VHH binders against Low molecular weight phosphotyrosine protein phosphatase 2 (primo-2). Designs and how they scored, part 7

Target 1, 164 residues: Low molecular weight phosphotyrosine protein phosphatase 2 (primo-2), of Drosophila melanogaster (Fruit fly) (p82891)
Amino acid sequence: MGKRSQKSSVLMVCVGNLCRSPIAEAVMRDLVARAGLQGEWHVESAGIEDWHSGHQPDERALNVLARHNIEYNGKARVLAPEDFLEFDYIFAMDLSNLAALRRMAPKGTTAKLLILGNFGLKPDERIIEDPYYDIGEASFEEIYRQCSIACRNFLKQARLKQIM

## First folded at step 1 (VHH)

Design z06 (framework vhh_7z1x_3)
Fold by ESMFold2-Fast, scan of step 1:
Structure z06 (fold): chain B 164 residues (1-164), chain A 123 residues (1-123)
Amino acid sequence: as target 1 above (164 residues)
Amino acid sequence: QVQLVETGGGLVQPGGSLRLSCTASGFTFSSYWMNWVRQAPGKGLEWLSGISSDSSYTSYADSVKGRFTISRDNAKNTLYLQMNSLQPDDTAVYFCARTPRYDFLSGYSFDYWGQGTQVTVSS
């Protein structure tokens, strides 16, 4: 394995690494820390496109996290071929992200490519929609809600060794 | 024991105003983010507004932005929602809800909820 860490590793992916995947990363890291599992889990996020590498997340994403007492200091980065060998789980937010991950995955990929919302959200609510072009803050609170439910249920299932 | 108790609901005519209150007990209220959430008959939960522990940050759903105002009085352990320009589709049970701090296994975005207060907007 090309693993950089002996921890279980998660990579959250959306198109630009500005909205959804930073929120999902921050939520997962917060849940892990509150449970005392930061020694067992490593969490990052990345974008499919390199449009925003080095930039801070969308201010609305930072605002929703701050409302829930979560501070986020990450910077956007682009998804790299080595991520498919180094991470145990790579989460797509929507079906377009998943299709892109499947196209980009090199031969020998060891990561499980999954939809984050499949963990505990209802079938008609499982897609975490891109809020970038939405007006206002309600869509970002909904993304926080979806990520909180999904990350919690994923960690519960992983603890029970029910993820294949 | 953690308790959240909503009051201030009732019947109001379209265009009217109501002020909801949520009294908290059994925890350090001033340390927690608080929220208002509603549920219309036969519909799912809709988050409306959130406020930070010190009131420095507030946020609103687009459906209520400009009409509703969230506030809190930490000395009184009370959360408020001032509702103006009420519409028939604002008819719902209104809940106050606390932002969770611990335990990722809960499965909820909010760890404690009040029992709710009914708001009916009708002429």
Scores: ipSAE 0.000, ipTM 0.128, lowest interface PAE 15.4, mean pLDDT 83

Design z07 (framework vhh_7z1x_3)
Fold by ESMFold2-Fast, scan of step 1:
Structure z07 (fold): chain B 164 residues (1-164), chain A 122 residues (1-122)
Amino acid sequence: as target 1 above (164 residues)
Amino acid sequence: QVQLVETGGGLVQPGGSLRLSCTASGFTFSTYSMNWVRQAPGKGLEWLSGISRSGSTTSYADSVKGRFTISRDNAKNTLYLQMNSLQPDDTAVYFCARHLDYEYRSGNFDYWGQGTQVTVSS
């Protein structure tokens, strides 16, 4: 029941895998690629619910990524029990996602279950809110900003600890 | 006792319209975001539309955007789906669903109604 890869592995999770977790995955993957670390880090995303499995992300999520020169071709998938054994880090976007992850985690879970926004965001800004019912694209730009700060700070912290 | 009851389904001709209602009881309706979901024969669940607690923000799946309109009346504990320009592939059982966590706008669907059948056929 060990890791399948020698890479450090990250799974980004939100409720439907349509908005927040695809943006977080794409941002993290882009940061890893720009740093030349794609041989050391593996990044995926998944949803707690299977309501949207097989679907493309929300068009507003794809639009904000494209505005920042990031292409994304992933499809929504559901969180699996194996993910808790195979990933090193599983990031929740908000406290409800984290509570769900804690309830779903099987015995023998080796993944660290964390809030993404705890890495570098201010305490009162650390929750990455569900933009699905928001009007327009402003909330998606904010999610991109939050993910960029958090993913950058997480990578910095993880590398610093590996060096130390 | 949390209860969601969908009504308004039926047989309609292509190009026609239907208005679905979902009546909620057993919880404070105004504190939850609500959704419409459907299941076509032999297929999985498809999310269609969602609405915020106040009704000020809405979102739609690409397959229904511009044709369907979600709305709510918190005084009546009722969720609505106005369906226009109906097509044969809109044939499905339609469910209303409640968001799991009312403190945050994010959350899973933790409760569904029994569904109402919509058939689009000549």
Scores: ipSAE 0.000, ipTM 0.121, lowest interface PAE 17.3, mean pLDDT 82

Design z08 (framework vhh_7z1x_3)
Fold by ESMFold2-Fast, scan of step 1:
Structure z08 (fold): chain B 164 residues (1-164), chain A 121 residues (1-121)
Amino acid sequence: as target 1 above (164 residues)
Amino acid sequence: QVQLVETGGGLVQPGGSLRLSCTASGFTFDDYAMNWVRQAPGKGLEWLSGISGSGGTTSYADSVKGRFTISRDNAKNTLYLQMNSLQPDDTAVYFCAKSYRGIYKQPLDYWGQGTQVTVSS
């Protein structure tokens, strides 16, 4: 928990912390657990918009995770100024999220502000689009695919830098 | 007590336009995102559009994008839906709905009674 932890820390961010960032958090946490790295990595998610109480993610997000045998019990929270000092990596899903993160980052920010999809996805597929107003569940499967590729490639790249 | 009242529905010819209004009371209107949702006969609810409390952010379902425009007048506690290029499959009861929070996204916690829109000859 936090910067005083000996763990490397990741915060997944989208607009409302209901669809994309909970999927990204759950996927990365699952990859970390499967690799036996839960002692080395801490993963959370948050929304740019102010959400006053804990909400469960969108049902379609929970459904796509369940179809891939990932159980998720996290609840939405809003991004705080302290997050920019406590997390090593803060991942935006799209360019609008990244622009908002750059505007909100206080002086003294130590976190790296990055696009999640830059890790292993093709340049024309790097943006993880907001699925909230899409019909059905196909877009949620695509987000799961994008998150799985990106999180796996990020963890591989980060570990390589740490062991070299 | 939260109340949402839709007006402006009616019969319109294919290709025509219609403007729906929703008057809100019982809460601080500009603190909450507002939405339009419809239900066609014998079908489920379809979310169409949302607008943030300030009006700075809007979003649309693919089925109405480019044809419908959501807007709000916070001084009048009123939400609008401008519907252009109406098609027979736009025939439905149209509901005004309040988001649980101030963002344009769901979940929705209060609904109006609905207003009927019929697109037919």
Scores: ipSAE 0.000, ipTM 0.111, lowest interface PAE 15.8, mean pLDDT 83

Design z09 (framework vhh_7z1x_3)
Fold by ESMFold2-Fast, scan of step 1:
Structure z09 (fold): chain B 164 residues (1-164), chain A 124 residues (1-124)
Amino acid sequence: as target 1 above (164 residues)
Amino acid sequence: QVQLVETGGGLVQPGGSLRLSCTASGFTFSSYGMNWVRQAPGKGLEWLSGISSSGGSTSYADSVKGRFTISRDNAKNTLYLQMNSLQPDDTAVYFCARVEKYSSSWYEDAFDIWGQGTQVTVSS
């Protein structure tokens, strides 16, 4: 269901909401569920561009999730101005996504605009690169690896601050 | 074959304590986070507490924080809820639940495995 005031909310953002952000959403949802934290976290994804709204994710994204025993059936949607006021965290995958989020953010934005890969990845690995034009599935496996590490470390960091 | 069974409910006086247990079977218990949820008469479900697969992290609703403690024993496939300082408003059926791995929802419809529940009544 939608956002509740007691929950921390996360929006994963990439250009088209077909590859990186659906993987990040699915991975974070899986981690939250496995940790019994669904009472604390609400996770969605969206695209900066309205190119693919209503479409299924890229088959390679669905395939990498399936290989890691994660099913996903969400549909692409475009980022809305309301998202900047409704979500606590909006994660960009790369620097271009972050620049676009900063440009689009309306006055009164309450969301923290962050790079997902800043959480637990090495400085030279922090950018989750766009695989859309890549051939094959190797780049999607790398995206899964980066999202898994980053989402786990973000949740751990956020949880530790709540306990402290 | 996948099953959750709650025990430990009963009648207690205000200020009393109860310990609920939930025994899991038919799945790899140590791989899943677990939750306690309750339903008071005539009301919807209220999430109370969650615990990570390893037991290393816990979370609580504000209504029970400081009074209830969630824990687990993965060797016994058992989840626990220690309830202290019980109040009349804690009267409800208590359920343990496993969150559905692939769900896009974080509420009642996200729980893919439910127990039958155990009744807790707090009354003098």
Scores: ipSAE 0.000, ipTM 0.106, lowest interface PAE 19.1, mean pLDDT 81

Design z10 (framework vhh_7z1x_3)
Fold by ESMFold2-Fast, scan of step 1:
Structure z10 (fold): chain B 164 residues (1-164), chain A 121 residues (1-121)
Amino acid sequence: as target 1 above (164 residues)
Amino acid sequence: QVQLVETGGGLVQPGGSLRLSCTASGFTFSDHYMNWVRQAPGKGLEWLSGISGSSGYTSYADSVKGRFTISRDNAKNTLYLQMNSLQPDDTAVYFCARQGSTYDYRAMDVWGQGTQVTVSS
């Protein structure tokens, strides 16, 4: 359990913590800062697999963030059992990520396990697809768009206490 | 100097098998994650499979799991794709592509010219 006066905490999760979840983290942090809510929200990201722990995100992810005037200095890390107890919300990017989160969640999990794209995106746009093996940067611009819409709508719904 | 050259494409009947090879030169092959990607007529690029440099960790797209096998021979600087149970919709140009070192992820930065695979009776 968390204290009621503590920051609300969000963990963004994808497979490797190189593309989707770092973009989602950076976008959410930027929205929180612009709204003056950095005293109320804590945002991190992690990967289901430990393939890239300690590495910086994919250069294409950093490039899309830079184009939108967002600087990101995080490093990839793997999801830990303690995250399920320490975070209020853990967001999957796709259904495979969500299934993995549900399998890994230990007894006593307090975090809400959710699909990020369920917040404000149309049904056929709700899955934030893995761009890791895509060529070029067009898919990264789409991920930025999806994360921007979803994070804005999540923050709005959370402030209105509309999240379960 | 840095090159990837695919061979082994051709015409094959439905249900048949084919083995593609990709020969690398101009870089330390064993340091790089390698991929197979295809492009069917009128379609976009589809990632099929990848393999890590030294550890040989493999990944597959759902469309080819159980039918295709990626492997490598680092002593020969060669990447392979064994394709079994081929279907007409496997018809595509198949590309070999390099992705950064095992320790440092980068976007795909070297591509072969591609090899045509046609599955038809």
Scores: ipSAE 0.000, ipTM 0.118, lowest interface PAE 15.8, mean pLDDT 83

Design z11 (framework vhh_7z1x_3)
Fold by ESMFold2-Fast, scan of step 1:
Structure z11 (fold): chain B 164 residues (1-164), chain A 123 residues (1-123)
Amino acid sequence: as target 1 above (164 residues)
Amino acid sequence: QVQLVETGGGLVQPGGSLRLSCTASGFTFSKYSMNWVRQAPGKGLEWLSGISSGSGTISYADSVKGRFTISRDNAKNTLYLQMNSLQPDDTAVYFCAAGPSYEYTKRDYFDYWGQGTQVTVSS
């Protein structure tokens, strides 16, 4: 297999790349590292809108990750046309993110455009909602919970399909 | 009928000040986050500032931080942008925008947009 250095690739997307998608990236990357799969999986995040490029995530996002022993030092970036050709999976957090991804996808898109929360969350809990204007940290703990369940279930399903 | 109407734009000298207002009708203003966005001639949209429904969370783009102040009056269904120390590159159409919400009926990230008001900074 000549593709041992080529990784399966995941891009986590929310609107601004400040809250949800950095948490999802950090959680997925942590799960990959704990499973010894960092040679097989590449994980990034991006925003649909170019409002916050170069900025660090929302402090509440960094705080929830730190409470779960995850350090994150990434910076926000905007989604690029090349991402639709480079990544195998692009995960939206909510239905509006998914609709935007479908509109932006250029001709020749090879990435699967998916809702992250469809992996292991109940149908009424599958949407990972934007906490940006929420007060306090309770919504960020909920996002961490949703991302942890969904990322773990996605990796499990992906590994089983690789064996089959 | 949902409507957002911006006022307060105009011609101003460099170093001057303007106060923009955005009056909302047709939705429950006090339940929505509100934003200011601008578009300069020949450029894309630039987000400037956002304010939560209760004013507890306020954020600014680096380009305007320290010069612009966002505020809202929920009793009057009105959003404000106080613009100080205006520079020629602040010349743009300024829009107010409501949202985000997850009951999206629009194509863009924000649920509702105003018509825009022109700000021109020149001598």
Scores: ipSAE 0.000, ipTM 0.143, lowest interface PAE 15.5, mean pLDDT 82

## First folded at step 4 (VHH)

Design a3 (from b01 with S57K L59Y R100F; framework vhh_brivekimig_d4)
Fold by ESMFold2-Fast, scan of step 4:
Structure a3 (fold): chain B 164 residues (1-164), chain A 121 residues (1-121)
Amino acid sequence: as target 1 above (164 residues)
Amino acid sequence: EVQLVESGGGVVQPGGSLRLSCAASGFTFSSYAMSWVRQAPGKGPEWVSSISGSGGKTYYADSVKGRFTISRDNSKNTLYLQMNSLRPEDTALYYCAKDFYEYSSGWFDYSSQGTLVTVSS
């Protein structure tokens, strides 16, 4: 079965849907809204593991977003098999996430499985590292920076139809 | 207030075993996930293992899977880490940590003391 929505659709994925993928979702939704493209783009996030469904993101993730004037009201959810048929792009944050997506993808997958950081970040900065067990908030500012650059560059490339 | 007190560390030879304990007070112990976190000399903190509030679900870092077992006794407000087949790279200060939820989800409150595990030949 194919994609049902006429909007271009993006799913941001990390392990638990508490830190990296909520930040990436919120940043991309903010960029889409500022560009007046909310009628053309649909953005969600999900976790590979079903540990945190229904929970709000890590408070440090919410704090970094708030410092940049972004409010986020999403709740964690687990990645579903239908996501691979419904979404145009599914973004992994790191190579472990990408490997898991490739293993989970069912027959008939239509989504492009990609590393978010491949869009505009330098080769040594392309992996958006898991901050979950880090102490403090510095790593969350770096994730926000990486997501902001990558989401902006992805939207630019997608509009120019340069995504391979 | 939350209080966590670790014990059970010591010096062991490679291949040896130790059991760490964490005595918890100041909160409803069975309502929260608990974790073990370690910090090796000169390195940052590394998550080791977590257990749900009920004890029904456990999680392990790949570096310790198959060698370490996390458990809890909710009647005694005590968290345990059974460490088998210890290696020199397991040398670290070990901290127990309380999660904000029944399942592992957020930043943890560490005991300031920790318990030292040294694996030496």
Scores: ipSAE 0.000, ipTM 0.111, lowest interface PAE 18.9, mean pLDDT 82

Design a4 (from b01 with S57R L59Y R100K; framework vhh_brivekimig_d4)
Fold by ESMFold2-Fast, scan of step 4:
Structure a4 (fold): chain B 164 residues (1-164), chain A 121 residues (1-121)
Amino acid sequence: as target 1 above (164 residues)
Amino acid sequence: EVQLVESGGGVVQPGGSLRLSCAASGFTFSSYAMSWVRQAPGKGPEWVSSISGSGGRTYYADSVKGRFTISRDNSKNTLYLQMNSLRPEDTALYYCAKDKYEYSSGWFDYSSQGTLVTVSS
């Protein structure tokens, strides 16, 4: 019937848990740690599809995190029905992810299903686009920028009890 | 059994240079990204640099960019780190690290004693 942790919990979700959601997880964990809030917040990531379960994130995702001195040792996992009962917030990166989350959510879901980019990003840049088939690193640096702004603004709003 | 043996550490003055080597065995070297990770006294591990399995892509921490060069010789199963313009804050035990999965890069499994680099006047 619900979450097992006294911590507020966040699950970052994209299609394969290789690019966007690992970056978002790592960024939020880093912000939480720098603020001394590891006792208050639990952060994970998962993929809608199980195509890459057990694999490391895309090397471009790991490289952008490493350039910003963020350690990440997570492995891809698929979204589980229990996640909808165990997490307080489940963040989609784009509208397709959000639609999939809404379809998958079981009866009794307690998690709030949200778009990460709604927190502090401009309306024309709130969608964190899938970089999987992009060439090079520019799109991954943009994802890092979007995640940094959004995670920072989400944490501020959540601490002030302004999240609905 | 995966084995990684580092060498090339030593004591240098600020502004000096060192070349680290890592001899790898127990896996298909060219199929894995390789990294250098360091740990300064009293600090946690810090990622320094990575190189793709083919050597076609290289990545550096902001703290070492422009000063350090990572390279590999797949015919010799050896990873290198050329360190130039060394600073006191580069003082650390340096570890060679192998990615867990073929053809990707990630956080690493590193299991050796490392090689000590001391930069002091």
Scores: ipSAE 0.000, ipTM 0.113, lowest interface PAE 17.7, mean pLDDT 82

Design a5 (from b01 with S57R R100E E102R; framework vhh_brivekimig_d4)
Fold by ESMFold2-Fast, scan of step 4:
Structure a5 (fold): chain B 164 residues (1-164), chain A 121 residues (1-121)
Amino acid sequence: as target 1 above (164 residues)
Amino acid sequence: EVQLVESGGGVVQPGGSLRLSCAASGFTFSSYAMSWVRQAPGKGPEWVSSISGSGGRTLYADSVKGRFTISRDNSKNTLYLQMNSLRPEDTALYYCAKDEYRYSSGWFDYSSQGTLVTVSS
């Protein structure tokens, strides 16, 4: 069957598609648009669990994006088997997300399953931690910082054909 | 061993109210967020509401927002769901769940029963 998009495609994944993966999607879409690359890149996000399908992201995620002049109108959705065939890159935020992706991946998977934070973050800062149950917005600002660095470095490496 | 025991379900008329309880044991209750999940006959599970470990933050499905209130009493290791303005489509088995990362099928690992809510005249 193979992928259906003519663009290079990225899927951002966290547990519920409410906090980390919507921020990562919005950040990468914004970077792509600012670089004039929206004809070359397609970006989505999804959750491993379907707990929140159809819902808006956490308000703190929307607030941190708004502070950085990024509007986001996506809704949560669950990860589907066809995603492993349609996307070129599927990014996990943490090691538990990556383990789940590896368990879910069907035979014939063509997507690269990667940790987003491996792209340009310091070794002890490469895991983008789940902020869902944290109080306040400091954790969300840190996630925005991590996603901005990682997405920027991933796009640079992809453009230079350095992704292996 | 994690144990969750739901109670408080029953038969109620449309527009009525019920209060569900979930008694938790086998883990440090205040350290975990908790959720309510429901499953109507022949359908998959639907998330209803979640509450943080401290009780300081709550989330609701759009279908129940303004009608249901989630709360917890950490001194009693008990989770609650106050359900007001009940509708026939709220009819389901209701389960509480310890909110930690679970791959796809984990919702019912901690509960053997659930509590049945039937909204009918």
Scores: ipSAE 0.000, ipTM 0.148, lowest interface PAE 15.3, mean pLDDT 82

Design a6 (from b01 with S57Y L59K R100L E102R; framework vhh_brivekimig_d4)
Fold by ESMFold2-Fast, scan of step 4:
Structure a6 (fold): chain B 164 residues (1-164), chain A 121 residues (1-121)
Amino acid sequence: as target 1 above (164 residues)
Amino acid sequence: EVQLVESGGGVVQPGGSLRLSCAASGFTFSSYAMSWVRQAPGKGPEWVSSISGSGGYTKYADSVKGRFTISRDNSKNTLYLQMNSLRPEDTALYYCAKDLYRYSSGWFDYSSQGTLVTVSS
């Protein structure tokens, strides 16, 4: 199986593609654009479960991005078997997401299945927790912080060929 | 229109068990995550548990984890909550909710009568 494009490709994954993975996608796309790397990187997001395919992200996710001057207009989609063949990196937000990715990965998988928070976050902060059932917006600001640090460190290490 | 009908509530003593049911109609049940939310007298609503459309993923509030089990039967369009080791603080009206992208916003739009659970000593 061949790659989807000549760009290095990243897929951000959480359970429903409504909160964490859209934030991580938007943050990474913004960092890529600001660095002039949009010709080198392709970034998407998806959910493990079909909670709300075709719907916009949680309003709180859009609000935290807007507070940091990032606009996002993606729609939720479920993870497909082809993603494991077409993406170079698939990032889980937490250990449950990673376990699900490992179970779903088909024979011939070429994607590297990784925890996003392993890139630059302290070991006790590496898990990006599911905020969906939290009240209010404070946890979304923390997710933005974690995604910003991790995406910056991943891009730096990847460009220097220091990650794998 | 979306319709949700809860049942199975009642009066039980501490340590008892109840099984709540929610009969859903008016939408493709298996395509939506479902939640249980409760409201005790004089308190705001509290999210209790959620289950994905496929049933493959579940979440629980810390206050009920290990005591309550959420499940669904997509062939019957029915959501369940098995409640074990009940405590007086579990006393509340229990509501079935179609997942609304933010449980504190508009989740009463599909408002039902709820089902009353009373745990008394």
Scores: ipSAE 0.006, ipTM 0.283, lowest interface PAE 9.9, mean pLDDT 84

Design a7 (from b01 with S57R D99G E102G; framework vhh_brivekimig_d4)
Fold by ESMFold2-Fast, scan of step 4:
Structure a7 (fold): chain B 164 residues (1-164), chain A 121 residues (1-121)
Amino acid sequence: as target 1 above (164 residues)
Amino acid sequence: EVQLVESGGGVVQPGGSLRLSCAASGFTFSSYAMSWVRQAPGKGPEWVSSISGSGGRTLYADSVKGRFTISRDNSKNTLYLQMNSLRPEDTALYYCAKGRYGYSSGWFDYSSQGTLVTVSS
């Protein structure tokens, strides 16, 4: 007998599901697990474009997570129309991701389409920028920092029922 | 082993109606959202409509909204698509898909033949 999930559900979205959204997913899953809330929260990630489905995340993303003692074994997948039915919160990393989500969301979608960085980051730091063309590791450490602050503050606000 | 078998396609005039069916087996049908996807000749797959496991929520592509109605009968493990006011651009092979566990490229995973809808002008 299957039951409809009563868990609150979160989908992290970036362009290719290789860098930013896997980091955000892994960070939030880790926070949920450490708080003992895995019975209340379900977390996944997806890409707007079907460029990398089935592939591992960018090695630099896996490396930054490993440096912070977070393991991630997910594979990239593309955003599906069903995601707008299944997820309560769909987080964009940047304004282009948000615009794409708004264009793709069917009318009548009840999922909240939000910028992840709006939760606890300073206004001038809240866009989680695409690191794909960056050189070195600094941009990936910055993404980890932004995701850690934002995911922690989102969970706190959700528990206090402060999310619009 | 998930099995999905589509039926109900055919040839209709513009403005006509058809009802498609999808018989599902191999999983707890009521626990999963279901979708209809179509592929027109020479084009890639296009999502058409989705319905929640309970049937309480539905979503439609803008191109079909107001003309198509998705529904399900969980007691019969069957998904339906009622298509009204059909247009030549609705001509396509129609597939049903199990929730989001089938990715957009993965909806062909079931290797089903789909059901052909032809709207002749």
Scores: ipSAE 0.006, ipTM 0.311, lowest interface PAE 10.7, mean pLDDT 83

Design a8 (from b01 with S57K L59Y Y101W E102G W107Y; framework vhh_brivekimig_d4)
Fold by ESMFold2-Fast, scan of step 4:
Structure a8 (fold): chain B 164 residues (1-164), chain A 121 residues (1-121)
Amino acid sequence: as target 1 above (164 residues)
Amino acid sequence: EVQLVESGGGVVQPGGSLRLSCAASGFTFSSYAMSWVRQAPGKGPEWVSSISGSGGKTYYADSVKGRFTISRDNSKNTLYLQMNSLRPEDTALYYCAKDRWGYSSGYFDYSSQGTLVTVSS
């Protein structure tokens, strides 16, 4: 089992790595840095589909992060088979993402495949919806809110060894 | 005992439509999010769609978005899936599922039977 680092590692996944998973990555990294845990946690994001590799996130995603004083310089990349062996946690944003992760997971997968919104969001609010075809920026503010709550609660539960 | 009984499957040509139903009993139906899950021959289960307990929120797999509509009638304890513009790749056993732990836990109580949908010309 080869790790990229000695840190606990998180991969945030959505369909294209342009909207939801970059916001989740940036929020998680910010929380880790504010808690002084950057020596213990490694965070990345990826897309299920190879539609936008090398491109910057959707402008609306960058705008919502900037409004909350978070800078993000990541580029889109596609999910690779090696990610299932190298990451400790791979988070889906919605049930469609989770189903795709379960289908793609190779033999020997060690990563825990989880829904990000299961960590502290209300039952009817646990799915972080794809905003790509929405107009305006309101849906991106909601995604930021959901990611902030979920990432904060995940970190608390991870410290207590309550994640299965 | 949770019981889920699916119906409405059949053979249909590409571009056709089918409406699946699931009669639920053994639990307070309106208190649980419900889902449709399918399994094609030789493949693992694939989540298709979910609906909140109240029916106010619906979610779809990218592969069916815009073609399928999930709905529920809490007065009849029945879940529905309206399937339009059917494709050969939609061929699968379709299962009605109750989430065991909550809306997005990923653990489901399935019907043992499912309903077979075959899309062929």
Scores: ipSAE 0.000, ipTM 0.123, lowest interface PAE 18.6, mean pLDDT 82

